VH-VL binders against q0atu2. Designs and how they scored, part 53

Target 1, 119 residues: q0atu2
Amino acid sequence: MLDKKARIRTSREYRNVFEKGKRLSGRFLIIYYVENALDNNRFGFITNKKIGMAVIRNRIKRQLRAIVREYQGQVKNKHDIVLVARAGIGKSSFEGMEKDYIAIMKKAGLFARNANKID
Key: E = the ipSAE of ESMFold2; O = the ipSAE of OpenDDE; V2 = 0.75 times the mean of E and O plus 0.25 times the DockQ between their complexes.

## First folded at step 3 (VH-VL)

Design gb1 (framework fv_recibokibart)
Fold by ESMFold2-Fast, scan of step 3:
Structure gb1 (fold): chain C 119 residues (1-119), chain A 121 residues (1-121), chain B 108 residues (1-108)
Amino acid sequence: as target 1 above (119 residues)
Amino acid sequence: QVQLVQSGAEVKKPGASVKVSCKASGYTFTDYYMHWAKQAPGQGLEWIGEINPDSGDTNYNQKFQGRVTMTRDTSISTAYMELSRLRSDDTAVYYCARESYYYDFTGFDYWGQGTLVTVSS
Amino acid sequence: QIVLTQSPGTLSLSPGERATLSCRASQSVDSSYLHWYQQKPGQAPRLWIYDASSRATGIPDRFSGSGSGTDFTLTISRLEPEDFATYYCQQYDSSPYTFGQGTKLEIK
C-alpha cells in the first residue's frame, strides 16, 4: 500500500494531470504525468470497466500499487503520475505488468535505466 | 446531480415475482457498474449482485442464484432486478447502488432511495 | 465468503463522548477494500469512510478509520447529535461482497 501522501485523491487533481500532463502508452499501461509543486511524487490508478469485474480490477490495482511502491525510490521527485490500465491487462502476469511499468517510466525520462526494487 | 430513483413499494403473495427498477440520471449510465442490496426489517445489508450496464454481464451472490435476474435498458438509463418464487423472508427494502471505480475511488458512492417489497399471505 | 462481525451491536452514548466501533473479518481483507457506511432511519446508506481510513467528501474530521488485516475500527472523537445512526462496514475485496450486521449508535 502507498502512503496517503503519495496518492492522487481528488477528481480535480486527476483532471490537472490529464489536462496539463504528457501521455505515454505501453503494452498494458498508459501513463499521464506532470510536475507538481509538492515535496513528493503522487500516483493515481484507473481501472475501468473494460478490464472486467471488480474482483479483477481490484487485483490489478493491488498489483500496480505494489509495483509502484517497490520502485518508488527510482522515480524523479515532484511528479503526479496517473496509471491507466489498458484492456488486456487482466491477462498479464505480475512480472509482465512490472516490466511494462519499468519500460514506460524509462521512456518518459522518469525512471533510471537500471532501476532496482527498493527491496 | 447524480441520482438513482427506484420504483414504488410492492406487496406480493408467496410464489410471485417482483421486478424493481432503478433509473439513473446525472452521469453516463454505461460507465459504472450497478449493484443491488437487500435489507430485511431491522437487519443489515446483504449484497445480491452486480451488472455491467454496457455489456449486460451479471454476477450474482450464490444465495440468490437461480431466483434473481438483473437487466438494464440503456435507452432510458434504467437497471432492473427481478426476484422470483418469493418467500416471506424476501420481505425487505431493496437498494440499487452505483459502484465508483474512477479516479481511485472505491465503494458504492450513490444509492437509490430503496424499494420496500412485502411478501405476505 | 468473508464474514464481517461488528461490535458492539448497540452503543449507547451521550453527545460529547468518544465512540469506537469495531469490524472484524473472518479472513484478511486488503484495507483498500474495507469501507464504512452511515445509515439513518428511513434513508439509504451513505459512503462514509473508504479504503479503511479515507473520509468521503463532506465527512467531518471527527470521524477516523483505521485497521488492517482482520481488525478495523471507526472512531468518532466527540459525538454530535447528527452522528447517531447505524454504521456498517463492508469488504469489497472478494465476491460475494459482504457487510457487517451494523452498530447502532444511540443516545443514552
Scores: ipSAE 0.071, ipTM 0.712, lowest interface PAE 5.2, mean pLDDT 87

Design gb10 (framework fv_recibokibart)
Fold by ESMFold2-Fast, scan of step 3:
Structure gb10 (fold): chain C 119 residues (1-119), chain A 118 residues (1-118), chain B 108 residues (1-108)
Amino acid sequence: as target 1 above (119 residues)
Amino acid sequence: QVQLVQSGAEVKKPGASVKVSCKASGYTFTDYYMHWAKQAPGQGLEWIGEINPDSGDTNYNQKFQGRVTMTRDTSISTAYMELSRLRSDDTAVYYCARGSYDWYLDYWGQGTLVTVSS
Amino acid sequence: QIVLTQSPGTLSLSPGERATLSCRASQSVDSSYLHWYQQKPGQAPRLWIYDASSRATGIPDRFSGSGSGTDFTLTISRLEPEDFATYYCQQYDSSPYTFGQGTKLEIK
């Protein structure tokens, strides 16, 4: 589980990331990201109705939080990052979502570049 | 089926600009990055840059920075690459290619030959 | 930038023989971002192997990819006439995304 301080919680904070941030699209995920004035990273998660029923959306959101938590130490400090799940994510495996997250974060320059990143 | 169809061959003089188009069909244009690559006669492939068709954001190889501009028109699912201040060493086939969700180039245009000669 | 060096530059073999093509990176590349493309004269490149070892759709099982870190290999266990082409490795790990110079498989 992500700590409360590491989560984007207000509509104003989400709006700031969407309006001032950069956007990158992956296979199952879109990220919006911007530098913040804090000493830590904050993450937001959006799963819309195109993904499927509430039970599927809640599962996806839980799995994305687990992935973000697992890799939080590799993310460059002082960023607000919003993950938006794409419609096709409901058909993905956990491993597929994880791979997509790593790929997007590396492309955004938000992850340290390391050989054999997934052990 | 996914198709990328590029504009026809161009012959340009040194110092001119060329704008190559790449029309996408068979998928949602805004969902995938579009990349451009150069292949000089008898040589290998060289990555020029990429554009996110949804946002319009671009990322260029430093070698081409300042001379290349990538744009798109979402209403006609077409990406463009403009190369300015052409030199003889810009003579090449230019390819557009779709960046897959898994970060590889899964579909390629047929290529556009650009010849720079006086 | 990451430089990819392919060897040999040209490989002359006959149908039925085994081909081994090397791609070496100047710094470590995550295997999930190392890909191979096949190109025939007058044609666009085609995705052949992705994520170092996964065959693209329709690619025969005589093709295999392997490797990690800085050393990657494309192997063709028994060459068929249609396999003679130029093969390029590519890294998508860090911008600029670079290609090797290519290995040309030619018929003896």
Scores: ipSAE 0.007, ipTM 0.567, lowest interface PAE 12.5, mean pLDDT 86

Design gb11 (framework fv_recibokibart)
Fold by ESMFold2-Fast, scan of step 3:
Structure gb11 (fold): chain C 119 residues (1-119), chain A 118 residues (1-118), chain B 108 residues (1-108)
Amino acid sequence: as target 1 above (119 residues)
Amino acid sequence: QVQLVQSGAEVKKPGASVKVSCKASGYTFTDYYMHWAKQAPGQGLEWIGEINPDSGDTNYNQKFQGRVTMTRDTSISTAYMELSRLRSDDTAVYYCARGSYYWYLDYWGQGTLVTVSS
Amino acid sequence: QIVLTQSPGTLSLSPGERATLSCRASQSVDSSYLHWYQQKPGQAPRLWIYDASSRATGIPDRFSGSGSGTDFTLTISRLEPEDFATYYCQQYDSSPYTFGQGTKLEIK
């Protein structure tokens, strides 16, 4: 899992990203992102009821956290990023979600081209 | 600084096996997938397969499944592709190439010519 | 498997002309996984355009890539002598990862 300091934890922090951040849509994911004043990145995850029942939503959220953790070393520092799962994500494979995450992060300019993966 | 250096040309008889090496330098070998591609004389590129150098896990193109084996030696940052039961249509230049974190082949070896003739 | 068909197979032009190279996929390919490589005789392929439209490091701005879905294009606005080579498109969207058969740019 992600460290506590790498997670967006309060409704105020989520609101800040939504109000001040940029938005980019992928096939299964939407990201909202804004630069922060910290020395680290923070991630938030939203899986709404349109995705399905709580069991499905919790599985998707867990899988997204795993993907974010795997690629966190490639993300440019000092950003708050919120991932919002689209309704169709429940039909995606893990690999499909991973590919979409990489594609939208690249398109947002949030991936450093020479970054190392952090386990 | 990234370099992929392949072994030299090979001449083999039909039915033999060939093992081509690809020595990586200038980066952490275990952080990137290594791919192999075939190019027959005057023809285009054909993807053979990939290896995760950290885990040793491989994924092969069905066309080569059963005849190709990909391995690596992390102590010397070298990947290997072995092709068995060689046929005349295996005559080709074989390339290794690094798979980037962003799903493209960013660095290529110089190629190894394998000639299969009687 | 996704089949990539490039057209034309050979394109004969003179320096100074515009070149348009096509790559058509048998099924939809996410543009983030469609790439172009340049290859000269006796040399290894080189990454040229990645993610359908992004130039690799050091590639001149006369080269541009575009497209989505099943139709992708590589354009060279004004050919230089050094641009005459074979260009391959490649998809990294689904295994097996496939290449087009190549378009050979030759001097007319």
Scores: ipSAE 0.006, ipTM 0.560, lowest interface PAE 14.0, mean pLDDT 87

Design gb12 (framework fv_recibokibart)
Fold by ESMFold2-Fast, scan of step 3:
Structure gb12 (fold): chain C 119 residues (1-119), chain A 118 residues (1-118), chain B 108 residues (1-108)
Amino acid sequence: as target 1 above (119 residues)
Amino acid sequence: QVQLVQSGAEVKKPGASVKVSCKASGYTFTDYYMHWAKQAPGQGLEWIGEINPDSGDTNYNQKFQGRVTMTRDTSISTAYMELSRLRSDDTAVYYCARGSYEYYFDYWGQGTLVTVSS
Amino acid sequence: QIVLTQSPGTLSLSPGERATLSCRASQSVDSSYLHWYQQKPGQAPRLWIYDASSRATGIPDRFSGSGSGTDFTLTISRLEPEDFATYYCQQYDSSPYTFGQGTKLEIK
């Protein structure tokens, strides 16, 4: 659902965000974020085995990508952002994940307080 | 059977510090934020701050910043709120409350009465 | 800081009557972050209505919540004796999270 230009794809790029970025924790999401030298934002998604089986992890990744896409216009440009799902995310609803994403992005200063779905 | 059990009532003199505990059971302690709120006698509720029990990260209401410290001990599923340099207007019932995954306070402790008097 | 103002401060009614409690925000609040709690003397608050209009588990259908933006309402269609309590609205939209000052429902 995100264009490939908007995705962090390589281990090197993930390492850069983890090593040089800032970290902020939500209820069931952690974000790592750093300014990039590109003309667009890029997002990465990590769901580890604590979440559950591959089917569950893939569902969570798909839902997080949908959330990120819906709010992409509210994010300050030129950032690499990695979303890491916490163990408890599998118990949350789609709406719960969406609320956590908005709150954590607002706290990071990457969103306005009145951020809403693009459409 | 989610339960939050707080420590007992405290009586303190002005200038002292008080540390209130909140022991959680019935859920994974590190999965949910813990919040603290103040209720002065006959008054409404006032949010003091929150702690992420997984990371230890805290966020305080500016009104209490500089006097409040929130910590936790994951080995015993217990959160703590310490309030220093106590004044008479700190006399209140203090509540811990769990922040749900959907951003509301779904479970509350029974409250701890802190009385500040000479 | 978002200030929540509840009105009236005290509402005196009899069982069987309809109660309407108002909560006004100083700034727009997303309805997904506006909640109501009930508190009885000597007890902790209890979640009553969440996301402006959803009843918490076990809450009777005579309770309903509505509103968006800056104006929110809690309605009790037909008061029962056990409904007399203080009700607080609360926003979780932006830190610091705030509560209204409360509306006390008392028997006339």
Scores: ipSAE 0.007, ipTM 0.579, lowest interface PAE 12.6, mean pLDDT 86

Design gb13 (framework fv_recibokibart; at its last look DockQ between E and O 0.14; V2 from the best seeds 0.00; counts 0 for: pae E 12.5 > 2, placed apart)
Fold by OpenDDE, look of step 4:
Structure gb13 (fold): chain C 119 residues (1-119), chain A 118 residues (1-118), chain B 108 residues (1-108)
Amino acid sequence: as target 1 above (119 residues)
Amino acid sequence: QVQLVQSGAEVKKPGASVKVSCKASGYTFDDYYMHWAKQAPGQGLEWIGEINPDSGDTNYNQKFQGRVTMTRDTSISTAYMELSRLRSDDTAVYYCARGSYEWYLDYWGQGTLVTVSS
Amino acid sequence: QIVLTQSPGTLSLSPGERATLSCRASQSVDSSYLHWYQQKPGQAPRLWIYDASSRATGIPDRFSGSGSGTDFTLTISRLEPEDFATYYCQQYDSSPYTFGQGTKLEIK
């Protein structure tokens, strides 16, 4: 799992990102992102019941955490980023989910434009 | 089976507008992005833009920005592309194509010929 | 935008020969977002190779894709009559999702 310092953990922190941040929609993910006053990035994850049963939601959340952890070092610093899983994410492979994450992060300008998938 | 069926050929005058439709079937329309591409006679493919049928969010090629409008009617699983202020170099076959979950265009419509002439 | 340049523009070969098609990108493209399409006259394009090296469903194994960074290649080991068509590469890496200008593979 992500280090505690790299996680959005409180309702207040989530609300701040939703109210002050920018929003971009991908195929499977919606990201909300805003600059923070810290020296590190923080990530939050939202999965709702429309995705599926609890087992499915937990799987998706685990996969998203894995993806975020994998590419954490490539994300521009000083950002709070919330990932909201869309209903269709349950139909995606892990690779498809990863592609969507990379694409939406590039679109948001949080990845370098030439950032590539880690093979 | 996935199918994309486009509207018929159009003949327009310069300055007019054209609206091409793309009816989807065989899958959940709202779950996949719809793309549009242009192919001038004897030329290659050119990406026009994409639309998220669920949210209605669009992303256009800047080359067409200000003249293209993509919309959808989810009740009939149909996507639309409207191109305004037509000129002769807009003469082309226009394709709709489904954006897969793996970020490629996996299914294509049969194409719609739009002819712009005086 | 990312410009994809294909070469050659036209490739004239006979059935049974090997075909090599090139797609060069103006900047680095993730292989997961580089795809090839086949198009025959009067028909819509069809997905052929995805993720630089994966064959789409129903595509014969005589077709292969390779490459990374800025250089990508589509290879046909032994041409069949039905393989003569125009092939386009496309990048899905960054908007606009541009196509190459195409390589026309014609029968000699």
Scores: ipSAE 0.374, ipTM 0.845, lowest interface PAE 1.4, mean pLDDT 93
Fold by ESMFold2, look of step 4:
Structure gb13 (fold): chain C 119 residues (1-119), chain A 118 residues (1-118), chain B 108 residues (1-108)
Amino acid sequence: as target 1 above (119 residues)
Amino acid sequence: QVQLVQSGAEVKKPGASVKVSCKASGYTFDDYYMHWAKQAPGQGLEWIGEINPDSGDTNYNQKFQGRVTMTRDTSISTAYMELSRLRSDDTAVYYCARGSYEWYLDYWGQGTLVTVSS
Amino acid sequence: QIVLTQSPGTLSLSPGERATLSCRASQSVDSSYLHWYQQKPGQAPRLWIYDASSRATGIPDRFSGSGSGTDFTLTISRLEPEDFATYYCQQYDSSPYTFGQGTKLEIK
């Protein structure tokens, strides 16, 4: 359940994460992340035209949002996190995106050591 | 257990077409690209193309463009590869293979021998 | 397209020996898109090594993969009789996806 308060909304908010945040690359995703001054996490999602047609890009965004929602309870609080889809993500399935997300979030230290799905 | 089962061997004349099926089980068919590869007798592997079973979108090796058509029926978890205007050098074993989340071909069908002869 | 050139074409060795199979790419390939398959006569290929260095499930630890950029290697530390087969490298980085021509590992 990713609600409106858990979304990065403005260009200014996105730019803050890109300029001040740390960057980590996975196979299909890049994450940028920075501590925020809120009591909650916020997530942003970027797909570009190289990924495919609008239908494909919208499907990828929906899949990434579903993955983030599934694991949001395991994410350390007070972070703004932007997921950037790499050009090759269109060749991935939902399970491949999920595996990549878990691995990169663990590398970033944003998950518990053996992160699991929310019950 | 993931399993890909292909249709049986076929003998065709030059100029005909052939349609090979690949029935998937043990996983969610719509979530994985399906690939097709050719192996002529005594030769190596050649990639023919891929299909996204969810959208139906295809991507073909230019060598086969215009002669190959990949389709699927998600209700029976089956992918199809049709090759038209058959030539003698199309005699080969044709494989389906599942594309993994990490961009490798993790499960392969048993292969379908297509023989093109007069 | 990315051409993968495997060497040697045929490698004749005895059980117990060490085998080294090379795969050279015409341009740089991200290691996470470089994979190895084993194929025995009359059988479908099987995934053997993925992401250049990770063994597929059930693959013995005598198999190891390495390399980056344009140069990749599959090593078998101590050959067993069941290891004699043809091995293909494959890139999934750039369409059209391509295989190497194979290295046939045979009993001498």
Scores: ipSAE 0.008, ipTM 0.554, lowest interface PAE 12.5, mean pLDDT 86
Fold by ESMFold2-Fast, scan of step 3:
Structure gb13 (fold): chain C 119 residues (1-119), chain A 118 residues (1-118), chain B 108 residues (1-108)
Amino acid sequence: as target 1 above (119 residues)
Amino acid sequence: QVQLVQSGAEVKKPGASVKVSCKASGYTFDDYYMHWAKQAPGQGLEWIGEINPDSGDTNYNQKFQGRVTMTRDTSISTAYMELSRLRSDDTAVYYCARGSYEWYLDYWGQGTLVTVSS
Amino acid sequence: QIVLTQSPGTLSLSPGERATLSCRASQSVDSSYLHWYQQKPGQAPRLWIYDASSRATGIPDRFSGSGSGTDFTLTISRLEPEDFATYYCQQYDSSPYTFGQGTKLEIK
């Protein structure tokens, strides 16, 4: 689970990201992101009914949080980032979602460190 | 049609706890914050707090911090607000309200009257 | 916390008249986070104006909202009998999200 301080927790904070943030689409994910006034990054997650039944959406949410947590230290500080799952994500593997997350974060210029994992 | 249906009126003694429910229908429950507000007899509205039904994260008005707990059950699209250590000035109508995608409170429950009396 | 002060507390007018309701904030509020709700006795509040000036769905065009910074106004150009209710402003700019104390619009 992400640390409390690393999560977008209030509705006002989500609105700020959607209203003022930039948008970038990946294969399975859309991110909205904006620089914050803090010294840390905060993440939010949106999965909607279009993805599938509650069991599928809950699996996706759990897996996305795990991916974000794994690469948290590689994200440039001072950003609020909201991940929105696209309809096709329900058919993706964990590895597929992870690859898409890394690609979209690199394309957005949000990775300060090498995000590739050594096996 | 979006609808929020709250549980019925409650009468409690000072020191007790009350748990009010708010059942949502007509939309994807996890996609919208649920807010709770208090309205004492003859008085205005007071915001109590909000919950993100997806994450379970809560944000409470400091005035109620330590006495209020907000939870939800996504399997039945229901939000809950529990207020403990009830006092006479907790007598009020309590409302749940949905925070829209644009974050204004666009749909409200019908209200639940909680009466605290000895 | 941001305190919203509404004035007058009670406004007594007749149908056909113009109503002007004030909401003043203790510090600056972004207009995108200032909303108005209407409440009739025995009923839940209903969203009326959002983002200071946008009418909610189904709200008649005789209602208008305006303002920025610390001063916001709800105007009803020509009162109808169904408009007599209590109106609350609310700020969503910073937590805790606060409401004004309400302006009760009553028949004279």
Scores: ipSAE 0.430, ipTM 0.820, lowest interface PAE 2.9, mean pLDDT 89
ESMFold2 (binder alone), look of step 4: mean pLDDT 94; pTM 0.944

Design gb14 (framework fv_recibokibart)
Fold by ESMFold2-Fast, scan of step 3:
Structure gb14 (fold): chain C 119 residues (1-119), chain A 118 residues (1-118), chain B 108 residues (1-108)
Amino acid sequence: as target 1 above (119 residues)
Amino acid sequence: QVQLVQSGAEVKKPGASVKVSCKASGYTFTDYYMHWAKQAPGQGLEWIGEINPDEGDTNYNQKFQGRVTMTRDTSISTAYMELSRLRSDDTAVYYCARGSYEWYLDYWGQGTLVTVSS
Amino acid sequence: QIVLTQSPGTLSLSPGERATLSCRASQSVDSSYLHWYQQKPGQAPRLWIYDASSRATGIPDRFSGSGSGTDFTLTISRLEPEDFATYYCQQYDSSPYTFGQGTKLEIK
């Protein structure tokens, strides 16, 4: 789970990312991203009804949050990023979602090139 | 069973355009990206670009940017690649291929030979 | 873009022999995005090895893939007549996605 400060929470904040941000599509993820004026990154998650029933959408949302949290240290600072799940995401494995996320973030130029020390 | 069936061979003059189709069956068309690749006679494979059949968004190799357009028709599970302002070095077999959720090209069409000659 | 260089360009061997095909990347490629395809004359390419080392469905166990970083290898332990084909490596790590120029495996 992501820290409260790292989450986009209001409709206005989501609209700002959609209206002013750049868009990039992966296999089953779309990201919208824009630089913010804060000292940290914030993430939003959208799982629309086309994906399936609430139980499936909630599972996908939870899995995406886990992936984002795992790779949080590699993301360039000061960005608002919204992940939108595509209809086919329900058929993907957790590893497949993770691969798509990494590929999209690299493609967007949002992954930092710093070698992070792991303890 | 997954199948990708492409349109037949084309002969075009320099400066013309060609539109190749790729009809998908055996899976949910909108769930997987569709890619296109070029193979000139006796040469290797070159990636042209990809399309998301669900929303219609595309990503093209810069080498083909400005001359290639990828579209799809979800009602008939068909993807299209149009290449304009054809040159002699566009003579090639063009393939469509399905992008898997695991980041590889798992099924390929049979190929479409496009010949550009005067 | 990432350039993939395959060697040798042509490998002439007899059935029963071991084949080793190399693919070198101009910069590091995550092994999860390095794949191999087999192509026979007049046919479309076919997925053969994915994620550097995993055999695609139906591919015989005499085929193995290995490698990481910039150096990847496809090995055929004991060549069968049907294995003579062109093999392409491909990276899906960064756009534009690229293929090597191919290694043609031919009968001596």
Scores: ipSAE 0.006, ipTM 0.556, lowest interface PAE 13.6, mean pLDDT 86

Design gb15 (framework fv_recibokibart)
Fold by ESMFold2-Fast, scan of step 3:
Structure gb15 (fold): chain C 119 residues (1-119), chain A 118 residues (1-118), chain B 108 residues (1-108)
Amino acid sequence: as target 1 above (119 residues)
Amino acid sequence: QVQLVQSGAEVKKPGASVKVSCKASGYTFTDYYMHWAKQAPGQGLEWIGEINPDSGDTNYNQKFQGRVTMTRDTSISTAYMELSRLRSDDTAVYYCARGSYEWYLDYWGQGTLVTVSS
Amino acid sequence: QIVLTQSPGTLSLSPGERATLSCRASQSVDSSYLHWYQQKPGQAPRLWIYDASSRATGIPDRFSGSGSGTDFTLTISRLEPEDFATYYCQQYDDSPYTFGQGTKLEIK
């Protein structure tokens, strides 16, 4: 689970990322990201109702937080990043979501070179 | 001064719907999540769900999924919780509460008693 | 979902005594997301301790919180008459954000 200070929770912070941030789409995920003025990264998670029932959305959210936590040491510091789950994510494996996350973060230039998985 | 003021008590028949309001003042309404919780007579607290007042995005406890709808009106800083297909075990005090970016419920409404009886 | 179990359900003590309230989680909860609320009859709950150990504004120093993982404790070093109330622990770590069933602190 991510440290509380590494989470985006306020409407204002989500709105800032959506309005000022860049967008990149993967197979199962869309990320919105913008530099922040803090000493750390913050992550937000959105699982739209069209993905499925609450039990599926809660599972996806939990798995995405676990993936983000595992790779947090590879992420370039001082960014607010919102992960939006796409409709098809409900059928993905944990490994499939992880692979998509890594690919998107690399493509966005948010992964540091020579970084290692924390776990 | 932060205040959350809820609508008055309701008496409903089984199968009906009830819509409770929670009017916020003393802060920027769209900056904080609004949560709803249930407390049946003599029982503990049960989390129902949350709404982001800026985006309108909601997250519901699966136990209430399909029966609960949370909405808001930013022009009057008011959040709403509608519970449908009421059962006798929905008789409870319903609370709204503000969730902060620090992930705790810092201010609570006074509660709204909903009584479901035939 | 994470189930929080509080013990005892009712604790009968006298003013001046020490109270120890337990909250145990069915799975690990990050202490940064475990909170305690106080509720008196006919009133809304009030935030009391947040992040397992931090007192909310205005809460007397006789109250302390501790714990990590699955085992959390709220301690009142010397009970005052106004402390007799029901205390709820709550986790905000994973949705649905659950509460314990409460510990009622009552006068012996």
Scores: ipSAE 0.006, ipTM 0.557, lowest interface PAE 12.7, mean pLDDT 86

